# VHH binders against DegV domain-containing protein DR_1986: the designs that were tried, part 24

Target 1, 281 residues: DegV domain-containing protein DR_1986, of Deinococcus radiodurans (q9rsy3)
Amino acid sequence: MSIAIVTDSTSDLTPEHLAALGVTGVPLYVLFEGQLYQDGVQLSARQLVEGVRAGKAIPSTSQPSPAEFAQAYAQALEHADEVLSLHISGQLSGTVGSARLAAQEFGGRVTVVDTHTVTLGLGLQVLRAAELVRAGQSVPQIVQTLERVYPQADLRFTVDTLDFLRLNGRIGGASALLGGLLNIKPLLVVRGGRVDAGGRVRGQKKALADLAEHVRRYVSQHGGARVAFLATVGGEEDRAAVRAQLSDLHFQDMGDHEIGAVVTVHAGPGAVGVALEPLSA
Key: E = the ipSAE of ESMFold2; O = the ipSAE of OpenDDE; V2 = 0.75 times the mean of E and O plus 0.25 times the DockQ between their complexes.

## First folded at step 8 (VHH; framework vhh_7sr4_2)

Design W2 (from U7 with T100V; at its last look DockQ between E and O 0.38; V2 from the best seeds 0.00; counts 0 for: grease 24.7 > 24.2)
Fold by ESMFold2, look of step 8:
Structure W2 (fold): chain B 281 residues (1-281), chain A 123 residues (1-123)
Amino acid sequence: as target 1 above (281 residues)
Amino acid sequence: EVKLVESGGGLVQPGGSLRLSCAASGFTFSSYAMGWYRQTPGKQRDLVADITSGGSTKYGDSVKGRFTISRDNTKNTVYLQMNSLKPEDTAVYYCARGSVYYDILTGYDFDYWGQGTQVTVSS
């Protein structure tokens, strides 16, 4: 049976990339200056950062409605027998709850997965799911594969400030990193579907080195990796610096990615990180 | 209206066997994962086994190798074959339907439950 994949905009795969995969992306929203904007459709991450830096307002985000998911599912089922719907962690957003409610209308033809991750952690799962669909796996087989991969997957990053995470209520266990000395850079992970502390180092240079060394250790430990490099607006040079430290290392390069507006509301500008998966599932 | 009706429980001697059945109606059975759970009085329900729509199975550690879950999509029925029964297997056994929701950390969420069938293994 044919399978369509649906995800949400926090996967941070571009609309062009999703279209090339045949994957539907359902946008979340940014609430900014009293108006609601569709992520990546009506407000770019750059426009968001420019507005925040101009002192205009403190943005927030909201999930897609069940009706929006139902529309996406109905459209997908016009050309597929089943839908596999992959989403940002339910610990970070109500998005998967909206998808779950919508899916109940479709007689078991829609499977909704709480991936317990975000941004390219989710994006890598979407890419792997698309590969498995093309390889002819069933929805249960794909979900089982993602379940096996997840304990081996990593998302590790640093932010310029914990303020965005704190103000938006997504700081999680990273609150243990507060109260540090000047020039202390937090290292963050996603653990159990929420943001958690990954350490702290003195200075940006050491934070970037930590990210690069994490990739190097991961490749050694697993005999390879699929690696995505990510940044919010303002972190692009730092992302390139992390990649440059790994020029001697062989891995499956999943590319450079810009973190979209919704995730940027929570991570802030100037963030940089890596998303990792094992080569084989 | 979703209905799950268990049968096949009863009293059995240690080392014996029982086969539980769960008749399902009110939904497209072949599209849903199904599971068996058990509960001793005063305790939470524990996973015994589940089976995906495609037939892949998972078992709780205490029953692995002794119990077999299976399904017949033409009869809308899920089964639990229980062999080499022990007194600690005494419980109410519940049939459950997996929801459309899958949590990658915790597995299937189960949204409908049967009334349960008592299995008692003599001690």
Scores: ipSAE 0.521, ipTM 0.831, lowest interface PAE 1.8, mean pLDDT 91
Fold by OpenDDE, look of step 8:
Structure W2 (fold): chain B 281 residues (1-281), chain A 123 residues (1-123)
Amino acid sequence: as target 1 above (281 residues)
Amino acid sequence: EVKLVESGGGLVQPGGSLRLSCAASGFTFSSYAMGWYRQTPGKQRDLVADITSGGSTKYGDSVKGRFTISRDNTKNTVYLQMNSLKPEDTAVYYCARGSVYYDILTGYDFDYWGQGTQVTVSS
């Protein structure tokens, strides 16, 4: 009874990590300068940011086609009995829809999951799913675990500007933070599958401190945590600063992660955040 | 036409056993996950057990160790062996075919259900 895991590129897990996990990643697309690029394959986040900084228009993103998912599933089912396909929030992308359409061709052997999160929120679910597969858990058992974990999970981040989210229509509840004063930094959260406002502070230093404090509170409340540190291009130093503030705290360190091109299209450069999950569910 | 027909329900004393069957037709049975749910009047339908196309199983917490879900793909049938039955197990039990869709917020989607079979545990 073998299970293959499929995800999409917005998990922001590296190809090397996916390979190590035995997970297949299907890339989303960035429409940049009139051309479609596969996320992380044909266009890196850095290339994107460099283009934007050079004055090129902020691009848009699109989901993989059903055919691309069908191919991934067909390949997986050559050596696995079932496929578990975990994907970015359906409120943020049509990816789940494409996956579901493709899955219908496989007579119930493919389970498509809307994880209602993004980037390492999704990445952490993929990691947990992979662990559970290795532990011999069934697809329903794994899904149940993810369902139990999700309400306890937290994805928080700050951005330099809300323009990217606004432009691409992913600003969600964070729209309430528009029109702020100079040097106001939004504190954002992905909740219920969309971006919401978590607050605002004046200055980047306080924003980073708030992220760190949030991790501390989370660890305290849950008796531990899995913590992933996130940054788009330009946010690396800020990511390190958040981490440094937590040097005395004990948690399961899930590492530093670069947010990929697709998510960067929406978050913009210089974004920094944390993805949190409980140790067990 | 997809069809699910439950059987095997009835009245049993506490500590007794029942074996439910669900006969499936109209689709490639071996390719789909199957599940048993139960519902009492005025309450939501809860998962009792499910089994993947490959035979992996999951159980509700209240029935673990007492109930066993199994399937026979040659007969297009899914079974629920219920042992050590308790009064709180009284409910209408439904057979369901698993869909391909799961939402972390709203749960697993089932696309076909049986008519249900009554299980009553009473002294």
Scores: ipSAE 0.456, ipTM 0.848, lowest interface PAE 0.6, mean pLDDT 93
ESMFold2 (binder alone), look of step 8: mean pLDDT 81; pTM 0.810

Design W3 (from U7 with S31R; at its last look DockQ between E and O 0.92; V2 from the best seeds 0.75)
Fold by OpenDDE, look of step 9:
Order: structure tokens, then sequence, then C-alpha cells
Structure W3 (fold): chain B 281 residues (1-281), chain A 123 residues (1-123)
């Protein structure tokens, strides 16, 4: 029984990577300057940030329609027996709801999964799923493996400002960090499918050091790790700085990743983070 | 039309056994997870056990080691073997179809339910 994997653009996996994996990505949308753009297709994160920096109105995001998912599923099922559809946290986007609605038309052949994460948190789950599919695992086996891995996975990041999260209503528990002192940098985590506060430090240098230390502790605790390094536009140097602090550490390097336009709408420019998961489930 | 019909409930003494059956129709049975829930009046419906399309099982803490869920895809039937029954197992037991929506934190939800079958454990 063959399985096709579908995900959404918030996985922040590149089109090339998705293609290599045989995974279909359905783009979310950014409403920018009164127009809707497909994430990563019609609007890049860089274009978005440039617009925002130029004084353009803060954009918003929206999920794909059920019809768009239905189309993706229908196309996938022309060549596959089943579809596994992995998506951004339902607490962060209505995407999984749209997918779920669409899936109802396919008589149980489409399994929709709320992964309770975002960006390369989701991306890593997609990668894992793809590996498991190639290993001949069934959809139920795959989702159970993902379920087992999820509690061990971490997504941690820092932002220049909480304003973007606040304005777009995705600040979650990180609201506790609002009103902080000057030069305080928030340490954020994605837990339980929402953004939460992981702490605060003074200055960017300490924030980056904290991210690095987090990776070190994680690797030590788990006997290894898959580590993805993340940044929105403007955070590339900081991402490199985090990586540089870990040059002596051994882990499975999942590479540097650019956070896409949709997630950038919420995280803002200059965000940097890490996505981690264990080597084995 | 999706239909789930439970059977096998009844009165049993403590320490006794029952085997519930749920006959399913109206959908491709083999593609769906199935589950058993139970509910007492005034209380929330609780998961007893579920089984994925692939045969993986999960049990409520209170029934682990005593109850066994299984399925026969050739008969479109899910079973609940209940051994070592206790008075606290008394409830209406419902068969349910798992949806194809999976929450990484909570697992499958359920979208269709049977009418339920009464299980009473009493001396």
Amino acid sequence: as target 1 above (281 residues)
Amino acid sequence: EVKLVESGGGLVQPGGSLRLSCAASGFTFSRYAMGWYRQTPGKQRDLVADITSGGSTKYGDSVKGRFTISRDNTKNTVYLQMNSLKPEDTAVYYCARGSTYYDILTGYDFDYWGQGTQVTVSS
C-alpha cells in the first residue's frame, strides 16, 4: 500500500526538498497590501520583510481552502493508495481544519494530522514521516511514531520583538513576557501547539548562547539529536552565531533553514531558533 | 450511512467476563480506527480502548490488563473482551469509529457512535 504525504507551506521545507521527498506542499496565504499571496510561491519572506520595513501595513495570514486540499488529495490518490497530511498546529492556524474537512470526501483514505508545531518543527515531522513511508510503515504506524517523538521534540527561538506575535494573536503564553525591561530578549518555545514563554535574558548575545546551550543539553540528554537551525530574514548572522557555538558538538545536522513568509508574519524579522528531535523514535 | 451496532452487554457478577461486539457498516471498516467508550449517568464518556486500522491498541488505565480490544476486518466487527469485571466497570459501553483526523497529543478522535450497550457488574 503506497502512501503520499501532504503538508503545508509552514513546514518551511523548500520546494526542492519537498520534491526530493516526494511530498506535496499546500501553500498558506499572506494578505499583504490588500492582495493574497501564496506563501513561498507568490511572496517570499524577504519580499515581505522588505515591504514591512518600507512602512507597509502589517500583513495577515490565512489557511488554504478545503477545496485546495481536496485537489491535492485527489491528485495524490491518483498514484497512491493513501494520503498522510501533516499540518501546522491547529492552535496557530485553521489549516488543519480545512484539511480535515477536505479529507472527509475520501472515504478514510486521507489521514490528517495536527502536529502541534510549526516551521521546521513540522518540517522534521514531515521528514520523519517520509522516511517511515520509505521504510514500508503504515499510516497508523507512522502517526504513532510521530506521537512518540513529539514529546521529545523541541522548538525554541528568540525574536527581536513580541509585537508581531502580539499583533497577529499568536503570542500565546509568551504574553507573560510583555512589558519587560529594556534590552530583554524573550526565549520562546512551541509547546502543546502554541507559542509559550521559555524565559528571558538580557541582550541578544545571551539569547543566542541560551539557544546553543539548549542544543547541548538536548544532545546530552538524548544521546544525540537532529538539529535544524532557523532564521527569519535578518536573523542569518545570529543563526550562524548559534551554529558556531556548537562546532565542537556532534549531532545530525539538518541544515540551515529560512523561515517562510507566513511564519515570518508572526515571528517578525530577525528571529532565530532551533528545531530538535531525537535520532530515533 | 454509517452504522454501529453494539451487542454482548448484560449483567455479570464481579470477576466475570463479557465480550462486546460492534458490527459496523456504511464505510470501509479496515481504514478506520475503532474504539470503545463507556459512560455512567452524569459523568463524562471515557475511552476504554481503541484500535487503529493497523491493529495497534490503547487502553484506559483502569482497564489495562483486563480488557482486550480486537477487530476482524473480514466481519467489519470490533470486539471488547472484558475479563475480571468490577462493579466500577458498570456503564453504558459505546462503540465508536475513529475519524481520520489525528491529534499528535491526543490521538484519533471519534466521529460516529453506536447506541450503546449496558454492562452491569453486580453481585
Scores: ipSAE 0.748, ipTM 0.921, lowest interface PAE 0.4, mean pLDDT 95
Fold by ESMFold2, look of step 9:
Structure W3 (fold): chain B 281 residues (1-281), chain A 123 residues (1-123)
Amino acid sequence: as target 1 above (281 residues)
Amino acid sequence: EVKLVESGGGLVQPGGSLRLSCAASGFTFSRYAMGWYRQTPGKQRDLVADITSGGSTKYGDSVKGRFTISRDNTKNTVYLQMNSLKPEDTAVYYCARGSTYYDILTGYDFDYWGQGTQVTVSS
């Protein structure tokens, strides 16, 4: 039976990339200055950052409605027998709850997965799911594979400030990093579907070295890796610097990615990170 | 309407065996994961076993090697074969349907439950 994949815009795979995979992306929204904008459709991450730096307001985000998911599922089921729907952690957003409600209308043909991750942590799961669909795997087999991969997956990053995470209520265990010494850069992870503390270092140079060293240790410990490099607007040179520190290392390169507007609301400009998975499932 | 009806419970000596059955109706059985949970008085329900629509199984640690979950999609029935029963296995056993919602960390969410069947292992 044929399987369509649906995800949300927090996967931070571009609409063009998703279209090339045959994957549907349902946009979340940015609320900014009293107006709602569809992530990546009506507001780019660059436009958001320019507005925030101009001091116009603190943005927030909202999830897609159950009706929007139901429409996406109905459309997908016109060309597929089943839908596999992969989403940002329910600990970070109500998005998976909206998808879950919508799926109830489709008689078991729509499977909704809370991936317990975000951005390219989710994006890598979407890419793996698409590969497994092409390999002829069933929905239960794909879900089982993602479940096996998840404990080995990693999302590690640094932000310029914890303020965006704190003000938007997604700081999680990273609150333990508040109140450090001057010029301390937080290292953050996603653990158990929430943002958590990954350490502290003094200065941006050491934060980037930590990210690169983390990739190096991961490759050594697992015998390889799939690696994606990510940044919000303003972090692109730092993302390139992390990659440059790994030029001697062999890994499956999953590319450079821009973190989209919705995730940028929570991470702020100038963030940089890596998403990691084992080579094989 | 979704209906789950358990049978096969009863009283058994330690070391004995029982086979539980759960007859399902009101939904496309082959599309859903199914599970067995058990509950002793004053405690929360514990996972005993679950089985995916494709037949893959998981077991609680205390029952591995002694219990076997299986399904027959032509009869819309899920089974729990319980061997080497211990007094600690005494509980009400519930059949449950896995929802189409999957938490990658904690597994299936279960949205419909049977009324339960009592299993008593005499000490």
Scores: ipSAE 0.637, ipTM 0.865, lowest interface PAE 1.1, mean pLDDT 91
ESMFold2, look of step 8: ipSAE 0.625; ipTM 0.854
ESMFold2 (binder alone), look of step 8: mean pLDDT 81; pTM 0.821
OpenDDE, look of step 8: ipSAE 0.610; ipTM 0.911
ESMFold2 (binder alone), look of step 9: mean pLDDT 82; pTM 0.824

Design W4 (from U7 with S99Y; at its last look DockQ between E and O 0.04; V2 from the best seeds 0.00; counts 0 for: pae O 12.6 > 2, grease 24.9 > 24.2, placed apart)
Fold by ESMFold2, look of step 8:
Structure W4 (fold): chain B 281 residues (1-281), chain A 123 residues (1-123)
Amino acid sequence: as target 1 above (281 residues)
Amino acid sequence: EVKLVESGGGLVQPGGSLRLSCAASGFTFSSYAMGWYRQTPGKQRDLVADITSGGSTKYGDSVKGRFTISRDNTKNTVYLQMNSLKPEDTAVYYCARGYTYYDILTGYDFDYWGQGTQVTVSS
């Protein structure tokens, strides 16, 4: 049976990348200055950051509607027998709930997955799902593979401030990091589908070193890795610095990625991170 | 109307076997994941096994290697073959239909349940 993949814009795979894979990306929204913008379609992360720095209103985000998912599913099923729909954690967004409601209309031809992750944590799952579709696996086989990979997958990052996560209600277990000394940099993970504390270090240089050391330890422990490097607008030099610390290490390079506008509303500018998964499952 | 009707329960000696059946009607059976749960009085329902629409299976740790879930899409029926039964397997066994929703941590969510069939394992 032929399988179409649907994901949402928080995968932070660009529309061009998704199109090259034949994957449909359903955009979430940024509410900014009284207007809704489709993530990555009508508003870039750079435009968002520039607007916030100009002293314009505080942005927020919203999920796609069930109707938008139903439209995406109907269109995908014109060319495929089944849909596999992979989404940002239900602990972080109502997006998977909208997808689940829409899927009820399609008689079991649409499988919706709460991936319990976000950004390139989700993006790496989408890339692996696309690989498995090309290898001829069925939807149940793909889901089983993703289930085996997930406990070994990792998403680790640092932010300039916890304020964006706190103001938008996605701080989760990272609230344990509040109240630190000046120049204390929080280290964050996604655990159980929520943002959680990964520790803290003194200064940005040590935060970047921690990210790089985490990748080294992961490769040593797992015999390899697929590694994606992430930044919000303003974190690009720091992302390059993390990568530079790993120039002697062998891993499957999944590339540099810009975190999109919706995720940037919650993470803030200047964030840097890595997404990891095992080479094989 | 969705209906799930379990059968095949009963009294059995330790080490014995039973085969449970769940006859399904009122929906496109081949499109849905199906599962078996069990419950002792005063306890929550525990997953015993599930099977996807495509035939992939998953088992609870306490039954792995002893129980086998299977389905026959031509008869709209899901089965649970229970071998090497232990007193701890005594429970009401429920058939359930899964949603087209998968939580990567917890598995399929189930939206319809049968009335249950009693399995009792004792001397």
Scores: ipSAE 0.146, ipTM 0.653, lowest interface PAE 5.3, mean pLDDT 87
Fold by OpenDDE, look of step 8:
Parts: C-alpha cells; structure tokens; sequence
Structure W4 (fold): chain B 281 residues (1-281), chain A 123 residues (1-123)
C-alpha cells in the first residue's frame, strides 16, 4: 500500500525539500496588516520581520481550514492508498483539529498525527516518516515509531524577547521568565506540546552556550542524535555560533533551517534553537 | 511541608458538573506545574489535566472538551471544572505538583499528591 505524507507549513521544511520527499505541505496563515497570507507562499519570514521592524503590528496566525486539508487529502489519495498527516502541536495551533475534521471524510484512509512539537521538531518527524514510508513501513508501524520518538525528541530555543510569545498567547510556562529580562535571555523548551521555561541566563553568549551544551548532553544520553539548527531572521549568526561550539561532536547533522513566518510570529526575530531526535527509535 | 488538599468531589448524575479544587501550601505555588489525575480501583492512575506555571494546559483524550483545568496563583489553588460528566469519569481524583519534565507526550513528572477526592457519576 502506498502512503502519502501531508504536513503543514510549520514544519519549516522548504518547498524544495518537501517536493524532494514527495510530501505535501499545507500552509498556515498569518494575519498581517489586516490580510491573510499563506505561510511561506504569500509571506516570508523575512517580509514579516521587516514589517515588524518598520513598526507594523505583530500579526497573528491561524490554521488551515478543514476544506484545505480535505483537498490535500483528496489529491494525495489519487495516487496513494493512504495518507499520513503530521502536524504542529495541538496545544499551539488548531491545525490538528482541522486536519482531523477533514480526515473524517475519507473512511479511515487518512491518519492524522499530533507531533506535539513545531518547526523542525515537526520537520524531523516528517523526514523520519518519509524514510519509513520509503522503507516500506505501514502507517501503523510508522505511527508506532513516531510515538516512540516523541518522548525522546527535544526542541530548545532562545529568543530576544518573550513579547511575541506573550502577545500571541503561546508563552505557556515561559511566563515564569517574565520580569527582569534586561540582559536576561530565556531558555525555552517545547515540552508536552507546549512552550515552557527551561531556564534563563545572562547574555546571549551564555544562552548559545547552553544550547550547545544541551546538544552535547543529549547526544551523550542517547548515544547520538539527529540535530537540526534553527533560526528566525536575525538569528543566523547565532545559529552558526551554536554549531561552531559543536564542531567536535559527532551527530547526524540535519542542517541549518530558517524558521518560517508563522513560527516567527511567535518566536520573534533573532530566535535560535535546536531540534533533536534520537538516531533510532 | 508540601500539602495538597482536594475538595469538591461527590455524587453527580450523568451530564452533570463538578468543580474540584486543590489547595496547595508549603511551596511557591506559582513556580510549579499542577495536575489532576484520576484512578479507579485496580487500574493505573491516569492524567486528567495539567497546567504549567504559565498557564498552558494539557488534557487527557477522554476529557478534552469537557474538563477545564485552571489555576489561581493568588489563592494557591488549582481547579478542575468537569462538565458533561459520564459514568466513566467515576474515580478518585488526585491533585499533584509537577516537578520535572518526563517526556514530550507525558509532560511533567509529579512529586507530591493529595489524598484524593471521590467523584461518582451515576444515575
């Protein structure tokens, strides 16, 4: 049985990568300046950041409609027997709900998975799923594997300000880090599908060092790792700095990634992070 | 001394509502995640809902859309609003303090528990 994979734009996998993987991405939306833009299609992260820096209001985001997912599924099922649909945490977006509603129309041929993460946390799961599909695994088998991976996965990041998370209601447990943020950098984690506080440090240098150290610990604990390096617009140098600190460490390098517009709405410019998964489930 | 005291349990008919409260003391309440678990005799204790220190919530699949966890840091209290109760919701409900992160699916590991409050849903 052939399987088609569907994901959403918050995977932050490039269109080219998705195409290469044969994965369909459904874009979320950014409400910017009173208009809806498809994530990565009609609005880039860079455009968003430039707008915000120019004094435009921080936008909001919304999920795809069930109809949009239904269309994606219908198209996929023209050539595949089943669809595996992987999406951003339901705690962060209504995307999973929208997908599930759409899936009901397809008589069990569409399996929707809440990945409990975002950006390349999601992206890495998409990649893994694609690999498993290519390996001839069934949807249940793939889901089983992903479920084993979820608990072991990690997404850490730091932001210049918590204002973006706060404004859009995604700050979660990181609210504990509010106050006294002058020269303080929050260390954030996606856990339980939510943004939470991982700590705080003084200064960006220490924040980046902490990210690197976390990767080291993770690799040590798991005997290896898939590591993706992440940054929003403005965080590219910092991303490189994190990577540079890990030059002596052996891991599966999953590359440098730019965080897309939707996630940037919440993380803000200058955010840097790492997405980690074990090598094997 | 860390103390968690549940209240608000009782007997209710199917479709009814209850609101559980958990009064916390002996620690900085606002710094900890809190959770509600439930357990029936002979079965494992299952997560009903948890809430981070920042107010982000997670629910068990069986209670999503019906239950709401909230907290009032000024009162050191966590609440569980239970609507549309079903017989299957019958259990002892426990309040717990979240201490450490366990995994991305489970969320927090909890280190202190209340004595529990019985919730019975029956016609």
Amino acid sequence: as target 1 above (281 residues)
Amino acid sequence: EVKLVESGGGLVQPGGSLRLSCAASGFTFSSYAMGWYRQTPGKQRDLVADITSGGSTKYGDSVKGRFTISRDNTKNTVYLQMNSLKPEDTAVYYCARGYTYYDILTGYDFDYWGQGTQVTVSS
Scores: ipSAE 0.007, ipTM 0.208, lowest interface PAE 12.6, mean pLDDT 91
ESMFold2 (binder alone), look of step 8: mean pLDDT 81; pTM 0.815

Design W5 (from U7 with S53Y; at its last look DockQ between E and O 0.94; V2 from the best seeds 0.00; counts 0 for: pae E 2.2 > 2, grease 24.4 > 24.2)
Fold by OpenDDE, look of step 8:
Structure W5 (fold): chain B 281 residues (1-281), chain A 123 residues (1-123)
Amino acid sequence: as target 1 above (281 residues)
Amino acid sequence: EVKLVESGGGLVQPGGSLRLSCAASGFTFSSYAMGWYRQTPGKQRDLVADITYGGSTKYGDSVKGRFTISRDNTKNTVYLQMNSLKPEDTAVYYCARGSTYYDILTGYDFDYWGQGTQVTVSS
């Protein structure tokens, strides 16, 4: 039985990578300057950041319609027996709701999964799912594997400001970090499908060091790791700095990734993070 | 029309066994996860066990090692073998069809339910 994987644009996997994996990405939307843009298709993260820096209002985001997912599923099922659809946390977006509604039309052939994560947290799950499909595993087996991996996965990041998260209502438990002193950097984590506070430090240097140390601890605790390095526009040098601090550490390097427009709307420019998973579930 | 019909409930002594059956119709049975829930008056309905269309199973903590969920796709039937029954297992047991939605934290969602069958464990 053949399986097609569908995800959404918040996986932040590039079109080229998705294509190589045979995965279909459905784009979310950014409402920018009164117009809707498909994430990564009609609006890049860089374009967004440039607009914001130019004084344009911080945009909002929205999910794909059920019809868009239905179309994706219908197309997938022309060549596959069933669909596994992996999506951003339902606490962060209505995306999984749209997908779920669309899936009802396909008589059980579509499985929609709320992954309770975002960006390369989701991206790594998609990658793992694709690997498992290639290994001949069934959808239930794959889902079970992802379920085992999730508690062991970690998504941590720092931002220049909490204003973006606050403005768009995704700040979650990180609200506890509001009202900090000058030059305080929040340490954030995606846990249980929402953004939460992991701590705070003074200065970007310490924040980056904390991310690196976190990776070290994770690798030590799990006997290895898949590590993806993340940055929004403006965070590229900081991402490199985190990576450089880990040059002596052995792990499976999942590469450098740019966070897309939709997630950037919420994280803001200059955000840096890491997505971690165990090597095996 | 989706239909789920439970059977096999009844009165049993502590330490006894029961086997529940749920006959399904109105959908492609082999394409859906199935589950058993139980509920006591005034309390929340809780998952007892579920089984994917691939045969993978999950159990509530209180029934692990005692209950076994299985399915026969040729008969469109899901079963719950209940061994070593305890008074605290007394409840109405419901058969349910899993939706095509899976929450990584909570598991399968279920969208159709049977009428339920009473299980009473008492000396």
Scores: ipSAE 0.714, ipTM 0.921, lowest interface PAE 0.4, mean pLDDT 95
Fold by ESMFold2, look of step 8:
Structure W5 (fold): chain B 281 residues (1-281), chain A 123 residues (1-123)
Amino acid sequence: as target 1 above (281 residues)
Amino acid sequence: EVKLVESGGGLVQPGGSLRLSCAASGFTFSSYAMGWYRQTPGKQRDLVADITYGGSTKYGDSVKGRFTISRDNTKNTVYLQMNSLKPEDTAVYYCARGSTYYDILTGYDFDYWGQGTQVTVSS
């Protein structure tokens, strides 16, 4: 039985990358200055950051409609027998709820997964799912593998300010890091499908060193890793600095990634992080 | 209309065995995960076992090693073989259909339920 994969734009895999994998990406939306823009189609992360820095209104985001998912599923099922649909945490977005409603129309041929993660945490799951489809695994086997991998997966990052997360209601357990301390950089994780505190360090240099040290510890503990490096607009030099600190380390390099507009609304410009999975499931 | 009909319940002595059956209709059975839950008076329903359409199984801690879930897609039927029964296994047992929604942390949601079959294990 042939399987098509659908995900959403918060995976932060580019349309070109998704196309090369044969994966469909459904865009979320940015609401900015009273207008609704499709993530990566009608508004880039760079355009968003330029607008925010120019003193324009505070942006927000919204999920795709059930109708948009139904259209994506109908199109995928023209060429496949089943759909595996992987999405941003339901604790962070209503996206998986929209997908779930749409899936009801397809007689059990569409399986919707709440992945309990976001950005390249989701992106790495999409990449692994695509590998497992090529290996001939069934949907239940793929889901079982993702379930086994998830407790060992990690998404760790730092932001310039917690204000974007707080303002847009996605701060989660990271609210424990709130305080007016000068030069204290928050370290954040995704835990239980929501943003949580990963610690605090003094200064950006130590925050980047913490990210690099976390990768080293992970590789040592697991005997390897799949590693993706990620940044919002303005964090690219810091992302390169984290990677440079790891030039002597052996890992499966999953590449550098730009965080898209929807996730940038919540993380803010200048964010940098790493997404990690075990090398084998 | 989705319909799930349980059978095979009854009275049994401790250490005995029962086999429950759940006949399903009104949907494409082979495309759905199925499960068994049980409920004692005054308590919430607890998961006993589930099985994916591909045959992978999970069990509640209190029944692992004693109960076996299985399915026959040609008969649209899911089974629960219950061995080494104990008085604490006394409950109404419900068949349930898994939705096509999967939470990677907590597993399947279940969206349709049978009316249940009573299992009584004497003290």
Scores: ipSAE 0.460, ipTM 0.811, lowest interface PAE 2.2, mean pLDDT 90
ESMFold2 (binder alone), look of step 8: mean pLDDT 82; pTM 0.815

